# Ledger of designs, part 7: VHH binders against Lactate utilization protein C (lutC)

Target 1, 175 residues: Lactate utilization protein C (lutC), of Deinococcus radiodurans (q9rt57)
Amino acid sequence: PLSRAEILHQFEDRILDYGAAYTHVSAAELPGAIAKALGNARRVIVPAGIPAPWLTVGMDVLRDEPPLSHAELDRADAVLTGCAVAISETGTIILDHRADQGRRALSLIPDFHICVVREDQIVQTVREGVEAVAASVREGRPLTWLSGGSATSDIELVRVEGVHGPRRLQVIVVG

## First folded at step 20 (VHH; from g1 with G101S)

Design g4
Fold by OpenDDE, fold request of step 21:
Structure g4 (fold): chain B 175 residues (1-175), chain A 118 residues (1-118)
Amino acid sequence: as target 1 above (175 residues)
Amino acid sequence: EVQLVESGGGVVQPGGSLRLSCAASGFTVSAYRLYWYRQAAGIERELIASISSGGKTRYVDSVKGRFTISRDNSENTMYLQMNSLRAEDTGLYYCATLYTSWPKYDYWGQGTLVTVSS
């Protein structure tokens, strides 16, 4: 098994390899990193479970209560979410759509997804990722797997394929 | 401690082949993007090839079709197969791993000399 440092570096490399943006910051730096990622984007869909400290002063916060229409979701500049688990082996982020992630439509329709990942949510293997969301599956929660496309196989013939709805993905690891 | 050790350099005639090795220790190569650089006399060091942790390879135009970067995870070693060598390929070849995020990695080998001469 890889060390924690190696897992973080592997995750970073896989994220970058399939064309997503990646930053790693402290908790104190997280709001600044979110603001930087947003750039000129202002209308941000924010699930109910997103911690208040993650929100930036410049955000026009859009809540999904009552549920936003698909048209409204499409007009948003970005969506901000947490995650359930991230897998360094494949660079995959799994959403189980708990309160800090929102319903599946929030992660699929907006064109820009900012996903905050805590360091302790990053596991090495796909098996560990599946195990991490076992409870969510048993509860009948939907899963969304975010992964990049057009990757080559490594020496162990590990191939990564997949696509996320948003054309832009910013991963921010915090910790 | 992270270490990179290059080997396989030598003198070869134009059109010849060499295979360079970069033996890594202190870290697992399968977790990292690795790079080959070279530096000819009187010019700046240049990136020539890279291989991601996922196996995605990239080459500069001057070596495309002639050089192949690869990795053997079981041996924790990266390779550079160099075919159809030219005089302009002469230089000191370095392997490296570079990460700007914490923990920061900026590790280079000592280099291995490749001389292409008739």
Scores: ipSAE 0.823, ipTM 0.925, lowest interface PAE 0.5, mean pLDDT 93
Fold by ESMFold2, fold request of step 21:
Structure g4 (fold): chain B 175 residues (1-175), chain A 118 residues (1-118)
Amino acid sequence: as target 1 above (175 residues)
Amino acid sequence: EVQLVESGGGVVQPGGSLRLSCAASGFTVSAYRLYWYRQAAGIERELIASISSGGKTRYVDSVKGRFTISRDNSENTMYLQMNSLRAEDTGLYYCATLYTSWPKYDYWGQGTLVTVSS
């Protein structure tokens, strides 16, 4: 099995290979990293479970309470989520749609996704990733698997036939 | 102890070839994106080539078509085949493993000198 350093190198390598952006910051740096990733984007969907300290003053925060309409989701510049687990050997991020991710529409419709991955959520193998979400599967939660394509392709939602994921993905690993 | 050690540098005439090796110890290279940098006198180190853990390669324009980066995970080694060498290729060549966000996971070799001269 890979060491922690090897897992982090592998995860970064896979994410970069499919054209997503990647950074790793401390918890103190995380709000700044999110703001930097947003750049000029202002309308950001923020699920209820996202910690308030992650947010900065310049964001036009869109809450999904009450649920946003399709038109409102389509007008958003970005969505900010956590994740359930990430898999270094494939560069895969799994969403199980808990409160820090919200319902699938929030990740499906906006074109830019900023995904925060805690360092301790990164496992090496697909088998480990599946085990990490076993409880979510037993609860009947949908899973969304983010995996990359070529430099000219959108990020694809592997588990939903005929659906493209966001065209842009920023991964922020926080330690 | 994590180490990278370059070898294969030397003196060669213009148009000649050299093959550089970068041997890793203290870790396995299979999980790593690997890099070659070079440093000419009085200039900052410049990236010249990289190879992903899966073998995808990238090159700067000045070496494209002349240099080939490769890896042999079973020998825990990366290579740089340098063909059609020019005087401006003279410099100290470094291999590295870099983690783009966190310098504590960056490892550099000490370099191997390549001199292209008549």
Scores: ipSAE 0.159, ipTM 0.605, lowest interface PAE 4.9, mean pLDDT 85
Fold by OpenDDE, fold request of step 21:
Structure g4 (fold): chain B 175 residues (1-175), chain A 118 residues (1-118)
Amino acid sequence: as target 1 above (175 residues)
Amino acid sequence: EVQLVESGGGVVQPGGSLRLSCAASGFTVSAYRLYWYRQAAGIERELIASISSGGKTRYVDSVKGRFTISRDNSENTMYLQMNSLRAEDTGLYYCATLYTSWPKYDYWGQGTLVTVSS
């Protein structure tokens, strides 16, 4: 098995390999990192479970209560979420759509996804990832597996970008 | 202790071939993106090739089609196959792993000399 440092570096490398952005910051630096990732983006969908300290002064916070329409989600500049677990071996982020992540539509329609990953949420293997979300599966929660920005494979298994889901993914590891 | 050790350099005629090795110790190469750099006399060090932990390779235009970067995880070693060598390929060749994010991982080998000359 890889060391903890190696797991973090492998995860970073896989995220970058998919063409996504990656940063690793302390808890104190996290709001600044989010602000930096947003750039000129201001209208941000924020799930109810996102901690208040993650929000920045310049952020126009859009809540999903009542649920935003697909048109409204599409007009947002970005969505900010946590995650359930991340897998370094594949560079995959798994969402189980708890309060800090929001419903699946939030992860599919906005074109820019900022995903905050706690360091302790990163595991090495797919098996470990599956085990980590076992409780969510038993609860009947939907899962979304993200491996980079928006992409799909045709029948020949050729990867095509920008077909479904956010075309931009910013991963911020905190810890 | 993390260490990178290059080998395989030498003198070769134009059009010839060399295979460089970068033996890594103290870390697992399959967890990292690795790089080959080179530095000609009086010239700034330049990146020439990279291989990701997932096996994706990238090359600068000047070496595309001639150089091949690869890795053997079982030997914890990275390689650079250099074919159709030219005089302008002469220089010190370095392997490296460069991660600026925490924890920082910035390591270089001592370099191996490649001389392409008639």
Scores: ipSAE 0.824, ipTM 0.921, lowest interface PAE 0.5, mean pLDDT 93
Fold by OpenDDE, look of step 20:
Structure g4 (fold): chain B 175 residues (1-175), chain A 118 residues (1-118)
Amino acid sequence: as target 1 above (175 residues)
Amino acid sequence: EVQLVESGGGVVQPGGSLRLSCAASGFTVSAYRLYWYRQAAGIERELIASISSGGKTRYVDSVKGRFTISRDNSENTMYLQMNSLRAEDTGLYYCATLYTSWPKYDYWGQGTLVTVSS
């Protein structure tokens, strides 16, 4: 098994392989990192469970209460979420769509997804990842598996940008 | 302690082949992106190839199609297969692991000399 440091590097490297952005910051630096990731993006969908300290002054927070229409989701500049678990071996982030992640549409419609991952949410193996969300599965919660920006592989295993999910993914590891 | 040890260098004629090895210790190669650099006399060190932890490879144009970077996780070793060697490939070859994010790493081997001469 890899050390924690190695797991973090592996995760970062896999995220980069998918063309996503990666940064690692302390809890204190997290709001700044989110702001930096947003750049010119201002209209940000924020699930109800996102901690208030994660929000930045320049952020035009869009709440999904009542649920935003797909058109409204599409017009948003970004969505900010947490995650359920991340897997370093595959560079995969799993959402179980709890309060800090929002409903599945939030992870599928906006083109820019900022995903905050706590260090303790990163596991090495797919098995560990599955185990981590076992409770969510038993509860009947939907799962979304993100491996970089939205993409698929054709029959020749050529990666192609997909039509579903965010085209841009910013992963921010905090811890 | 992180350590990288290159080997496999030598003298070859143009058109010849060499296989360089980079034996890593103190870290798991499969967790890191690894690089081959080279430095010719009087020239700045240049990146020539990389392999991600996931196995994605990249090459500079001057070596593309001739060099192949690979990794054996079981041996914790990275390789550089060099074919169709040219005089301009002469230089000291280094393997490295470079990370600027947490934790930051900048580790290099001592290099192995490759001389391509007729």
Scores: ipSAE 0.801, ipTM 0.909, lowest interface PAE 0.5, mean pLDDT 92
Fold by ESMFold2, fold request of step 21:
Structure g4 (fold): chain B 175 residues (1-175), chain A 118 residues (1-118)
Amino acid sequence: as target 1 above (175 residues)
Amino acid sequence: EVQLVESGGGVVQPGGSLRLSCAASGFTVSAYRLYWYRQAAGIERELIASISSGGKTRYVDSVKGRFTISRDNSENTMYLQMNSLRAEDTGLYYCATLYTSWPKYDYWGQGTLVTVSS
């Protein structure tokens, strides 16, 4: 099994391979890192379960209560979410659409996704990742898999081959 | 203890070739993205090439087509093949594994000197 250092290096390597941005910050640094990733983007969809301390004064926060229309989602500059689990060997992040992630539309429509991953949510193997969301699967929750290709057989529920290119993704590991 | 050790530097004429090696110990390179940097006298270190754990390579424009980065996970080693060397390639060459803002997880070699002169 990989050490903690090896898991973190492997996760970063995989994320960078599929063209996403990657940083790792402390909890105290997290609001600043989110603001930096946004740059000049102002209109940010923030699901109800996102902790208030993550947010900064520069954000025009869009809530999904009442639910945002497709047009409103399309006009947002970004969406901010947490995740359920991440898998270092494949660079996969799994969303199970709990309150810090919101309904699937929030992660599908906006062109820029900022995803916060706690260090303790990173597991090494696909098997460990599947086990971490087993309850969500039994509950019938939709899963969204953010992943890049690798030499192994990976589970990708949101794998697309075709016209729509990859969405812009910023991964922020916190811890 | 984690170590990276570069070797293969030396003095060559313009147009010549060198092959640098970076031997790792205390960890297995297979999980890591690996980097070559160079530093000319009085200048900040600059990234010149990287290779992902899966073998995907990137190069800066100044070395593209002349340098080739490679890895041999079974020998825990990375290489830099340098062809068509120019005087501007003179400097200390470092191998590294880097991880964002965590110096505890960044590992650097000590450097190997490459001198290109007539």
Scores: ipSAE 0.195, ipTM 0.646, lowest interface PAE 4.6, mean pLDDT 85
Fold by ESMFold2, fold request of step 21:
Structure g4 (fold): chain B 175 residues (1-175), chain A 118 residues (1-118)
Amino acid sequence: as target 1 above (175 residues)
Amino acid sequence: EVQLVESGGGVVQPGGSLRLSCAASGFTVSAYRLYWYRQAAGIERELIASISSGGKTRYVDSVKGRFTISRDNSENTMYLQMNSLRAEDTGLYYCATLYTSWPKYDYWGQGTLVTVSS
């Protein structure tokens, strides 16, 4: 089995190979890293479960209550989410659509996705990743797998037609 | 102990060839993006080639077509084949594995000297 350092190196390698952006910061640095990833983007979809300290002055925060229309989602500059687990050997991030991720449309429709991954959410293998979301599957939650800069719902239970994943992905590892 | 150890450096005439090796110990190289850097006297260490864990390669323009980076995960080793060597290729050659944004996960070898002279 890989060490933690090896897992981090592998995860970065896979994310970079897919053409996504990657950085690793401390918790104290996280709000600055999010702001840097946004650059001049200002209209950011922020699910309810995103911790308030992650947000900085200058963000035009869009909430999904009431639910945003497809057109509103498509016009947003970015979406900010956490994740359920990440898999280093494949460069995969799994969303189980808890409060820090929101409903599937929030991650599938906007063109730019900033995904915060805690270091302790990174496991080595697909089997470990599936084990990490077993409770979410038992609860009947949809899973979205992010690989290669495009989201897919085909791995677990439900395929979503007519929806395309983000064109840009920024991964921010925190820990 | 985690180590990267270069070998294969030496003195060679212009137009000659050398093959550098980078042997890793204390970690599994197959998970890593690997790099070759070189440092000429009085110049900052500069990237010359990289190879992803899946074998995708990148080269700077000055070595493209002359140098080939490769890896052998079964031997936990990376290589740099250097052909058509020029005086400008003289320097210390380092292998490395680097983690962006947090240098504390970086591992560097000690370097192997390549001298291209008549």
Scores: ipSAE 0.159, ipTM 0.593, lowest interface PAE 4.7, mean pLDDT 85

